# Designs tried in a protein design chat: VH-VL binders against Probable low-salt glycan biosynthesis epimerase Agl13 (agl13). Part 11

Target 1, 156 residues: Probable low-salt glycan biosynthesis epimerase Agl13 (agl13), of Haloferax volcanii (d4gu69)
Amino acid sequence: MPNIHDVEVRDLQVNADQRGHLVEVFRSDWDEYEIDPEMSYYSMTYPGVVRAWHRHLEGQIDHFVCPKGRITVGIYDDREDSPTQGELDTFVIGEHNQQVIRIPGDCWHGFKAIGDEPSLLINYPTNLYDYEDPDEERIPYDDDRIPYDWNAEIHG
Key: E = the ipSAE of ESMFold2; O = the ipSAE of OpenDDE; V2 = 0.75 times the mean of E and O plus 0.25 times the DockQ between their complexes.

## First folded at step 5 (VH-VL; framework fv_bebtelovimab)

Design E1 (from D2 with heavy chain K66T V104K; at its last look DockQ between E and O 0.74; V2 from the best seeds 0.00; counts 0 for: pae E 2.9 > 2)
Fold by ESMFold2, look of step 5:
Structure E1 (fold): chain C 156 residues (1-156), chain A 123 residues (1-123), chain B 109 residues (1-109)
Amino acid sequence: as target 1 above (156 residues)
Amino acid sequence: QITLKESGPTLVKPTQTLTLTCTFSGFSLSTSGVGVGWLRQPPGKALEWLALIYWDDDKRYSPSLTSRLTISKDTSKNQVVLKMTNIDPVDTATYYCAHRGYTKSYKGVFDYWGQGTLVTVSS
Amino acid sequence: QSALTQPASVSGSPGQSITISCTATSSDVGGYNYVSWYQQHPGKAPKLMIFKVSDRPSGISNRFSGSKSGNTASLTISGLQAEDEADYYCSSYTSRSTVFGGGTKLTVL
C-alpha cells in the first residue's frame, strides 16, 4: 500500500484473447477517479530518461498509466499540513504490472523510463492545461531538497 | 579548496539580535543545487541545525526556531547571513556555517564546514 | 529527545570493531534513506564520514562502514585506532528540515 495520504493504486484488468488484449484505464465509477479527468495526454520517453520533479498547486490530480514499456513513478509529499509529509512512494508499472496511480498534484512527482524500450505514459489529469498561466512548478530531478535518487543501482 | 569562515560578535546581551556572516570561497551560491547552512553546538552538547539557504533563494528553518531566524545571501560577495532575534543565554554556542547540496552524490550532507565561532550570551 | 536516537557512549579496545546505532523515532526523517555520519574531535568542526547510508567520501578509510535495517542505521568502525576517539553524529533530512542525532562518544581503551 502507498505511504502517502491520497496516493491510490488500482490494479487494471487485462482482458486477453487470441487477438491481443484490452485494458480499461478509466471508469467514472472507480474511487481513484472520484474527481473526473478533464483531459488526457500521452508521452513517449526513451529508456533511462527522467521526467521529474513536477507539482501543481491548483488542485490538479494526475492518473498515470503505462500500457507500453516500464516506468518508475516517484511521488514525494512536501505538502505543509499532510499527515504523511516527508514520505516517498515509488511504483514500477508497465506492461508487466498494469496499474493506474492516482497522484495528488501538489505532491512532487515524476517518472523514469526503465528497461530497454521506450515507455508510453498516459495521464488523465483533473484540470485543463492553461497555456497562458500553466499550473506547474518544477525543480531538477536530482535536487537536494528531495531525498531520492532516480539513478540508484538496482540490486537483486 | 572550498572554505567557509564565520564572523560576528563573540559576546552579546540578552534580547539583542545576533547577526552572523558566513564568507566562503571555492564555490558559488549561483550554482544549481548548492546551498549553505547554519548549525550550532552549545558547549558540551549536540549539534543542532538552524537554517539553510539554496542557490535559488529557497530557505529552510529549524521548526523550533523559525520565528527567530532569518537567513539571506549575497551571491556576488560569497556571503550568507544568519540573524537570530531575542537572544537568550541558552543560545550560547559555537556557530558553524557549512556547504550543502553540492552534487547529487552528496545529497543531504554538510561536506565542508567553517571552523566555527563561539558566541557567548551574557547572563 | 532527538528524532534520531543514538547511544550516549560506546567503547572498545584497539583492533576491535564497534557499532554505533541511529534509530529514527519520527516520520520527519524522510524515509530514512539519506543517513549520514559525522566524526568530531574536541575543538574541531565535524567531518563527513558516511553519506547515503553506506557511501564513503573520497579519503575516508574503509574501516568505516555504514548500513541500515528498517529505521535503524549503523556505523561500524573496524580495527579501532586511538585517533578514532571522538564524538559521532548521525543525520538525516527531509525537504523541510535536517536533524542530527544526540551524538555518541567513542572511547578507545
Scores: ipSAE 0.477, ipTM 0.832, lowest interface PAE 2.9, mean pLDDT 91
Fold by OpenDDE, look of step 5:
Structure E1 (fold): chain C 156 residues (1-156), chain A 123 residues (1-123), chain B 109 residues (1-109)
Amino acid sequence: as target 1 above (156 residues)
Amino acid sequence: QITLKESGPTLVKPTQTLTLTCTFSGFSLSTSGVGVGWLRQPPGKALEWLALIYWDDDKRYSPSLTSRLTISKDTSKNQVVLKMTNIDPVDTATYYCAHRGYTKSYKGVFDYWGQGTLVTVSS
Amino acid sequence: QSALTQPASVSGSPGQSITISCTATSSDVGGYNYVSWYQQHPGKAPKLMIFKVSDRPSGISNRFSGSKSGNTASLTISGLQAEDEADYYCSSYTSRSTVFGGGTKLTVL
């Protein structure tokens, strides 16, 4: 369960048969999509690659789905007035654990592709990307200001 | 070799503004990931973090002292300055500046310290 | 910005192992995974001994080790020596703040 206020996770139903599978990733009647997405894009990321950290300060909400591969999603609440300031959420989603994660854009967030195959991330942001003035603030994945290690060893 | 040294008044009167300067060598605040912080320690008391400034001029302040603190840097001089307003005898302490480590996941640590300067607040 | 609680003092004889605890008053998942420890001799500046719960900086004796369980981090000093007598502070941080424990005075008997 999310620790950060306004972070939400929904399990996605995988409907599989002999032909393959179908997964609904967006429905307007889902609470996670209370604010309708304005666009959608996907990114492919090779195993081990970290894409972090960035945030949106103009009200954007992201919705992450990973239909192929597997990713670790990291969310850090640095919002000054947040009741969960300082909290960190991490989720592992992918084709074997299909979930949508609602991410308050003004939290620092990112992900790491894990496993041994490329990962596809589909994002449904609530705001259009502005090529002239992108609503993105970025810091290095290993920046001191966020107490999280994307490359920490996983022990069984 | 990284070194830091604090300088400023050692005696300050109540209500005045304390200005301390940290002069450092062996590193640059133009280097990505580097920070310099100020800390203090009242005699016989615990360490207290005051402020931190990063290479990109991002600043952090102690929540309880934010309204009284201003941290700034002069990268060309290898200096960081701390100003504390409305000084009170309770602010009597040894003040340290320290290098904020970044490499090798030295997150959140101060790996090099100045020797400290004792600031006494008295009428 | 959780407060860190340490015992005021601990003591041990030369050759013994002692442990200093550092307990967070509240859960801080991110920051408290980056607990650090500092040693401070009288009249000297603090010295970093442990970072990221259990990692040692270069040049720090392997007699110093760190661990964490739940909301309590621990500094263990093995083979206690006279020069280990000092104050020890735990520390942690968030993106907005760095905090220290109240310090522990270690006496070598």
Scores: ipSAE 0.435, ipTM 0.822, lowest interface PAE 1.3, mean pLDDT 93
ESMFold2 (binder alone), look of step 5: mean pLDDT 88; pTM 0.914

Design E2 (from D2 with heavy chain K59E V104K; at its last look DockQ between E and O 0.74; V2 from the best seeds 0.00; counts 0 for: pae E 2.8 > 2)
Fold by OpenDDE, look of step 5:
Structure E2 (fold): chain C 156 residues (1-156), chain A 123 residues (1-123), chain B 109 residues (1-109)
Amino acid sequence: as target 1 above (156 residues)
Amino acid sequence: QITLKESGPTLVKPTQTLTLTCTFSGFSLSTSGVGVGWLRQPPGKALEWLALIYWDDDERYSPSLKSRLTISKDTSKNQVVLKMTNIDPVDTATYYCAHRGYTKSYKGVFDYWGQGTLVTVSS
Amino acid sequence: QSALTQPASVSGSPGQSITISCTATSSDVGGYNYVSWYQQHPGKAPKLMIFKVSDRPSGISNRFSGSKSGNTASLTISGLQAEDEADYYCSSYTSRSTVFGGGTKLTVL
């Protein structure tokens, strides 16, 4: 259960048979996709690599799905007027735990590829990426301002 | 070796603006990850964090005192300045500036401190 | 940021081990994993003793150790020495704030 306001997680149904499996990752009638995505992209990330932190200040909402591999998703609420300011959400999603995570873009967020194989992340952002003026603020993954350690020991 | 030293008035009258300067050496505020903060400690009381400024000009303030505080830096002079408006006797305290030690592990800590300067607020 | 609560005072005899607790009033998920401890002798600036709950800066005696259980962090001082008599403050932080406990006066009997 998310601690941060406006963060939502939906379990994705895995329909498997002898041929493989099918997973619906986006439906317009899902609450998590209240605002329709404007684009989609995927990124492949090698195990152990951290892609953090960034945020969007122009209203973008991200929707993370990991159909292959595993990722730890980190979300930190640094929003000044947020009732959950200072809260941290972490989720492990991937091939064996297929979920979509709705991420308020103005929260700091990122992910780490975990496991022994590359991870595939699909994002459904609500805003188009502007190549000339990207709505992205970035800080190092180990930046002092966010009290989270991506390389900390995994807790059982 | 990292050193910090606070300077400014030691006696201030109520309603005035307190201006304190932190002069440091051994590091630069142009270095990524570095910050300098201000803290205070009333006589016989606990430490209180006031403000923090990072190398990239990001400023943080105590929520309760934010409206009265302004922190700024002059990287070329290795100085950080704190201004506090509408000073009151309750603001009497030893004021410290401190280095925000930044490494992968040194998160959220002040690892080097100035000696502190006692500021007395009295009419 | 939630307040941090410390006992006002603790005491021990030389050679003994003492523990100082630091309890957060709320879960404070992110910041409280980064509890730090400071030692302060009278008339001196605070000195960092522990960071990230249990890590020691270089030069700090291994007599000082830190731990955490639930919403309570603890500083343990083993082999208590006269020089350990001081005030001790726990601290934690978020992106927006740094907070300190009320401090604990340690008396070495």
Scores: ipSAE 0.601, ipTM 0.865, lowest interface PAE 0.9, mean pLDDT 93
Fold by ESMFold2, look of step 5:
Structure E2 (fold): chain C 156 residues (1-156), chain A 123 residues (1-123), chain B 109 residues (1-109)
Amino acid sequence: as target 1 above (156 residues)
Amino acid sequence: QITLKESGPTLVKPTQTLTLTCTFSGFSLSTSGVGVGWLRQPPGKALEWLALIYWDDDERYSPSLKSRLTISKDTSKNQVVLKMTNIDPVDTATYYCAHRGYTKSYKGVFDYWGQGTLVTVSS
Amino acid sequence: QSALTQPASVSGSPGQSITISCTATSSDVGGYNYVSWYQQHPGKAPKLMIFKVSDRPSGISNRFSGSKSGNTASLTISGLQAEDEADYYCSSYTSRSTVFGGGTKLTVL
């Protein structure tokens, strides 16, 4: 279970056969998408690269899936009135563990591509990107304010 | 060499506003990830964090004291100022300013401290 | 607001090892992988001894080590010396606040 209020996780059904597999990643009748996405985009990220920390303050909700490769998703709750203020959630998702992660946009969030291959992230945000006045705040991935180390040693 | 020094009144009367200045050298508060904080320690008591200001003007305050505190900076003078309103005898303490570590080396810590200044609030 | 609990005092004899605990009493402290420890001698400013649970700043003796298990961090001082007699504070933080434990007075017998 997620530690942060309003973070949700759904296991995705992998429908495999001799031709390969199919995974539904969005359905309008899923509770995680009760607020409809307005757009979708994808990014490909090379191994070891961190894309964090981002925050949206105009009500955007993000929905992360990773159909190829593997990422660590990080979410930090800096919301002033949250019952889980100060909590951290991490999820490892990708080909080996297909999930959609619902992320309140006003939590700091991001991901790191892990493993030895590029990772494909698809996002389904609930707000359109406003090219004239983007609703995106950023701080460095290693900023003092967030107590998380994207590059912590991993031991077997 | 990072150095910080607190200055301000050492004796204050109740209800006054306490203004303390931290003058520092050996770093710039314009450097990404850097901050300066204020802390205090009543005689014989534990350390208490008060406020913190970052290079990008972000400010943080102790929740219990937030309504009485204002932190500000003047990067051209290498100074950070703390104001505490409505001073009371319980505010008698040694006040410290401290460098918030550079994000890559000393994340989340106060790695250099001033010597402290004792502020006594008259009864 | 003390979300971090330390014993009030601990004692040991020269040459022994002692351990000071620091337990988060509320999960709202955030990521507990960023516990730090400060030493304070009487009349002096605190000095950073350990950060990020177990890392030592340059110039800090390897007699000081840190660890954690669950929501409890520990500072261990080996080869106890008279000058180690001081108050020790643990600290942790969130994006909005920094908290200190109540402090532990170490007495060297």
Scores: ipSAE 0.453, ipTM 0.816, lowest interface PAE 2.8, mean pLDDT 90
ESMFold2 (binder alone), look of step 5: mean pLDDT 88; pTM 0.916

Design E3 (from D2 with heavy chain K66T V104K, light chain A24G; at its last look DockQ between E and O 0.05; V2 from the best seeds 0.00; counts 0 for: pae E 15.0 > 2, placed apart)
Fold by OpenDDE, look of step 5:
Structure E3 (fold): chain C 156 residues (1-156), chain A 123 residues (1-123), chain B 109 residues (1-109)
Amino acid sequence: as target 1 above (156 residues)
Amino acid sequence: QITLKESGPTLVKPTQTLTLTCTFSGFSLSTSGVGVGWLRQPPGKALEWLALIYWDDDKRYSPSLTSRLTISKDTSKNQVVLKMTNIDPVDTATYYCAHRGYTKSYKGVFDYWGQGTLVTVSS
Amino acid sequence: QSALTQPASVSGSPGQSITISCTGTSSDVGGYNYVSWYQQHPGKAPKLMIFKVSDRPSGISNRFSGSKSGNTASLTISGLQAEDEADYYCSSYTSRSTVFGGGTKLTVL
């Protein structure tokens, strides 16, 4: 369960048969998660690569799905008007744990591709990307303002 | 002036469901950032946080008591209700409702409290 | 979730300074600057005395101060007065919960 206010996680139904599997990754009737994308894109990320941190300050909401591979998603709430300011959420999603994560864009967020194969991330943002004036603030993945180590050892 | 007042039964039998109502004034639960929480304190023991409900109906529960707690609000009546199922004598305590401060400065604190209501659980 | 650790009791004479410790973990006291302190007199509701480790609400005496080092927060009461005799609880906001200490009984000798 998410700790950060406005972060939502939905389990995706995997329908498998002899031919493969089908997963609904977005439905307009998923109102509880406010999935209302203006666009969609996917990115491929090699194992071990971290893509963090960035945020959107113009009201964008992201929706992350990872149909192939596995990623760790990090979300840090630095919003002054948030009841969960200072909180950190981490999720592991991928082909073996298919979920959609609703990410308040004004939270710092990012992900790391884990495992030994490339990961595919599909995003359903609620706002169009503006090539001339992107709504995107970035800081280094190891910025001290966010107390999270993407390269920390995984312990059992 | 912010005020809160707890109401409900003061005597409950084991296994019953405890329903407590917090009636407040001086603020609205429609105001962004506002929250109302429930806490309890067994006689002579420490404070314990139970649940919290925000203006947007987001709800938080104590991890250890989540399965037993339900918090709800009626903004038009300035009321927050807490339900606790499967009551046990160990749940005997003074129950408080409190306003959660929601300014940058008062984040995460309970700045106004009700006077509390003692709930005794006994057969 | 485990409570924060406080001494069961502390005492001091009028005019003295006393300190109450509150020890948690890196997941609460040590991880965030959301430590608060509450004063509670017998039969009364708790009163917020300190928030965000060291900030005082309006109307709270400057005799009350807070600090934190590592996983331990501290409440210091200077110029101890008879009315300061009460139970004091530390608290920390976390992502999933609000935790309290076991409370400290302050006796003014």
Scores: ipSAE 0.006, ipTM 0.609, lowest interface PAE 9.5, mean pLDDT 91
Fold by ESMFold2, look of step 5:
Order: sequence, then C-alpha cells, then structure tokens
Structure E3 (fold): chain C 156 residues (1-156), chain A 123 residues (1-123), chain B 109 residues (1-109)
Amino acid sequence: as target 1 above (156 residues)
Amino acid sequence: QITLKESGPTLVKPTQTLTLTCTFSGFSLSTSGVGVGWLRQPPGKALEWLALIYWDDDKRYSPSLTSRLTISKDTSKNQVVLKMTNIDPVDTATYYCAHRGYTKSYKGVFDYWGQGTLVTVSS
Amino acid sequence: QSALTQPASVSGSPGQSITISCTGTSSDVGGYNYVSWYQQHPGKAPKLMIFKVSDRPSGISNRFSGSKSGNTASLTISGLQAEDEADYYCSSYTSRSTVFGGGTKLTVL
C-alpha cells in the first residue's frame, strides 16, 4: 500500500471476452479524481529503459496507467513540509496488474519498462503542458539524492 | 428533483445502537459514481462528516469514528442506512444525509441535503 | 476538532463587503482545487454557495465569490444584506476524504 502522503492506487476493472478486453481508465465520477485531467499522452518505452526522475511544482497531478507491457513506477517524496518526506513507493503495473497510480507531481517520479516487450504508458495530468515555460524539473535516474536503484538485481 | 429524508428514533439511551435511514428520490444508487453521505451537527456546533457509500458499495468513514460506524444501502428501496454503536450523550446532534455530487460542475460536493433529524441521547 | 481553521465570527454593516478565511494545509486547501462553501441559517440544512474554489451554483447571487491563495481559501460577500446573517462553513477535498472548517458566524449589524 502507498507509503507517501497523497499517492493513491485504484484497481481497474478488466472487462474480458473472446475478442480481448476493455478497461475504463478514467471516469469523472471517481472521487479520487476530483481534479479533472486537462490532457492525456502516451509513451512507448523499450524493455530496460528508465524514464526518471521528474517533478512538477505548480500543482500538477499525474495518473499513470500501463495497458500494454509492464512498468515499475517509482515515487520519492522530497517535499519540504511533507509528513512522509524521504519515503519511497514502487508499484509494478501492466497488463497483468491493471491499476492507475495517482502521483502528486511535486514528488519525484518516473518508471522503468520491465519484462520482454515495449511498455505503453498512458498519463492524464491535471495541467496543460506550457510549451514556452514547462513546469518540469529533472534529475538523473541514478542521482544520489534519491535512495533508489532502478537497476538493482532481482532475487527470490 | 433530488430529495432526501432522514428517519429513525429521536430519543435513544446510552450504549444503544443508533440506526438511521435515508430515503431518497430523484436519483438511483445504481447509477455509476453516485453516493450518499451522512453528516451530523451537535446543537450549536460545527458540521461533522461521518460516512459515505457509493453505488458500487465502496464505503468511507470518518477516521475518528470508524470503529463505531456501519453504512449500508438498499438500492431497490432507495435507502441508505447508518448504524452507530455504543451511543453516548456527546452524540446528540441533528443528523443529515446528503447526495454526493457527480457532475463535472459539482464534483466532490454535497449538493442536496435532507432536512435533518434531531437525535437526543438521554443523559 | 475541525481540520480547517475559520474565524469564529465576523460582522459587517449593510452594503459593506466582508471576507471569511479558511486555512488548511498543502494536503487539502493548498493541494486541491476542491474547496466548497456552505451557508446555514438557524434550524435549516446547509446550502451550497461555492464549489471548486470560486464557482457558483445556478441561482446563487454574484455577491458571493470565492478564491484561494496558498493554503487559505476565502469567501467574499459584497453588498451585505440582512439575510446574509448565517453560519458559513468551508470544506475541502483531501485524498479520499472530506474535511470541514469549524464555521464562522456572520452578523449583519
């Protein structure tokens, strides 16, 4: 379960039949999504590639879904006034575990594509992208300020 | 139009279980995203949120009262029921049920309220 | 106890403007744009006046306006009238929950 204040997870209903499946990923009547998304985008990421760390300082909330492939989502709370400052959350989501992860944008966050196929990430953030003045900070995925190793070996 | 009405005992003794029923019309709890909440207001005091139940039976309780509260619904009767155990005189209040807003304009608000019912706990 | 801080009372004369504050934290008022204000006359159920910080439901006078800055939301009532005398409550969404302020009694002198 989430360690970080304001990180939330919702299980998604998979509606399967002989043709495949349908998953609703957002509904305006879900109460944890009281702040409406302003846009949506997707990215395709090759296995093993890390896209981290990012944060937003002007109130953006992100919502990550992985309908194809598998990703590890990482979230680190470095907020100055947070009751959970210094906490890490990780989640493995994808076709095998359909969830949406609500991410406070002012936490450091990102993901790694895992498994043996490309991963499709869909995000629906609550702020429009401002092409002239983007609200995005970045640090390297292996920056020592965040005590998380995206490439740690997996053991039984 | 959406209407809600609270019903139940007006006088209860300490240690009893209080059972309140919200009967509503103008909406259905079979509609995805719809919810009904319970709130209370002690005489001369502030509003306090108690519990909320959604169409899919997802339930939320006030953290300070969660051990004493149970909320349930009967969709076919258009009713929501709140039970509060181990009643104490401090629980004397007007109890309201309210519709949880679900449209884009009213998302996350209590937009329609019942008239309220006063419950007095004998001292 | 109330999670949001409001002044216990405020007063003004007819025709004046008054502002009621509602102070929370970065985890509620500061972190979400889902602040609501309710008006409650004695013996009556609360009435929704403002939602989403600054939006008015249909039928609510434009004398009522809302705003926020940082962790503090504000309800402003312009052109005070006798019927505005009531209790006012702020409310904020906070991750899967709802919190209320302690209420402010508005007296019209």
Scores: ipSAE 0.000, ipTM 0.490, lowest interface PAE 15.0, mean pLDDT 86
ESMFold2 (binder alone), look of step 5: mean pLDDT 90; pTM 0.914

Design E4 (from D2 with heavy chain K66T V104R; at its last look DockQ between E and O 0.62; V2 from the best seeds 0.00; counts 0 for: pae E 3.2 > 2)
Fold by OpenDDE, look of step 5:
Structure E4 (fold): chain C 156 residues (1-156), chain A 123 residues (1-123), chain B 109 residues (1-109)
Amino acid sequence: as target 1 above (156 residues)
Amino acid sequence: QITLKESGPTLVKPTQTLTLTCTFSGFSLSTSGVGVGWLRQPPGKALEWLALIYWDDDKRYSPSLTSRLTISKDTSKNQVVLKMTNIDPVDTATYYCAHRGYTRSYKGVFDYWGQGTLVTVSS
Amino acid sequence: QSALTQPASVSGSPGQSITISCTATSSDVGGYNYVSWYQQHPGKAPKLMIFKVSDRPSGISNRFSGSKSGNTASLTISGLQAEDEADYYCSSYTSRSTVFGGGTKLTVL
């Protein structure tokens, strides 16, 4: 259960048979996708690699799905007027726990690929990426300002 | 070796603006991850964090004192300045500046401190 | 940032072990995993003793240890010595704020 306001998690149904499996990762009638995505992309990340932290200040909402591998998703609420300011959410999603995470873009967020194989992350952002003026603020994954350790043995 | 030293007036009148300067050596505020903070301690009372400035000029203030505080840095002089407006006798305290140690492990700590300077607010 | 609560005072005899608690009023999931402890002798600046709940800076005696359970962090001082008599402050932080406990006066009897 998310601690941060506006963070949502939905379990994804895995429909498996002798042929493989099918997972619906986006439906317009899902509450998590109240705002329709404008684009989609995926990234492959090797085990142990951390991709954090960044945020979007122009209203973007992200939707993370991990169909292959496993990732730890970290979300930190640094929003000034948020009732959950200072809260941290961590989720482990992936092939064996398929979920979609709705991430308020103005929260600091990122992920770490875990396990022994590369992880595939699919994102459904609500805003188009602007190559000329990206809506992304970035700080190092180990930046002092975020009280979280991506390399800790146990993640909260 | 890292050292910090606070300087400024030791006696201030109510309603005035207190300006304190932290002069440090042994590190540079141009180094990524480094911060310098101000704290205070009224006589016989607990420590209170006031403000923090990072190498990239990002600033943090105590929520209760934000409207009264301004922190700034001069990297070339190895100085950090704190200004506090509308001073009151309740602001009488020893004021410290401190180095915010930044490594993967030293998160959120002040690992080096100045000796502190007592500021008395009296009419 | 939630307040941190410490006992006003604790005491112990030389050689004994004492524990100082630091309790957050809320879970404070992020920042409270980075509890630090400071020692302060009269008329001196605080000294960092413990960081990240249980890690010691170089040069700090292994008589000082830290732990956490739930929303309570603890500083334990073993083999209590006269020089340990001081005020001790716990601290934690978020991206926007740093907070301290009310401090605990440790008396060595």
Scores: ipSAE 0.582, ipTM 0.860, lowest interface PAE 1.0, mean pLDDT 93
Fold by ESMFold2, look of step 5:
Structure E4 (fold): chain C 156 residues (1-156), chain A 123 residues (1-123), chain B 109 residues (1-109)
Amino acid sequence: as target 1 above (156 residues)
Amino acid sequence: QITLKESGPTLVKPTQTLTLTCTFSGFSLSTSGVGVGWLRQPPGKALEWLALIYWDDDKRYSPSLTSRLTISKDTSKNQVVLKMTNIDPVDTATYYCAHRGYTRSYKGVFDYWGQGTLVTVSS
Amino acid sequence: QSALTQPASVSGSPGQSITISCTATSSDVGGYNYVSWYQQHPGKAPKLMIFKVSDRPSGISNRFSGSKSGNTASLTISGLQAEDEADYYCSSYTSRSTVFGGGTKLTVL
């Protein structure tokens, strides 16, 4: 269960047969997609690379899926009036743990490609990207203001 | 080496505005990722965080004191100033300024402190 | 930011190990991995001993170690020495605030 209000997680059904598998990643009847995506894009990220921290202030919701490789998704709630202000969510998703993560865009968010192979992230945001006036704020992945270490030692 | 020193009045009267100056060396508030914070400690009591200012002029205030506090910086003079309005005897404390975020490894902490200055509020 | 609760005092004899606890007591914020510890001798400014739960700054003795279980962080001092007698504060932060525990007086018997 997510710590942050409005962060949602859905396990994706892997439909396997002798040819491989098929995974549905968006359906309009899923609660995580209450607001339909307006676009989709993907990125391939080399192992160890962090893409964080990003925030959107005009109502965008992101939906992260990782069908190849593995990522750690990080979400930090810095919203002024949030009941979960100051909370952190982390999720490890990828080809061996297939989930969609619904991310309120006004929370700080990002991901790190983990493992030894590149990771494919697909995003389904609810707003179109405006090339002339992008709705994106960024701070460094290691900024003092976010109490999270993308490179923390793994302990069992 | 990083050093910080607090200066200001040592005796103030109730209702006055307390102005404290932190003068520092060994770092600049032009450097990305750094900040300076103010803390206090009433005699015999716990440390209390008051305010923090970052290199990009982003500011944070203690929720219980935010209406009374103003933090500002003068990067060219290596100074950070704290003002606290409507001083009351309960504000008697040693006041410290401290360095924040010197390196990414020391994230979220105050790693260098001034010696502190005792401010006594008359009754 | 969560309130942080520490015992008011602890004591130990030279050579022993002692542990000081720091428990987050607010349901608003919990479970994140940034707790730091400060040592303060009388009349002196606090000194950073531990950050990020268990990391030591350069120059801090390995007799000082930190750990966390659930919402409780711990500072352990091994091989207790007279100079360890001081007040110890835990601290944590969010993007909007920093909080300190109430402090623990360590007495070396």
Scores: ipSAE 0.422, ipTM 0.804, lowest interface PAE 3.2, mean pLDDT 90
ESMFold2 (binder alone), look of step 5: mean pLDDT 88; pTM 0.918

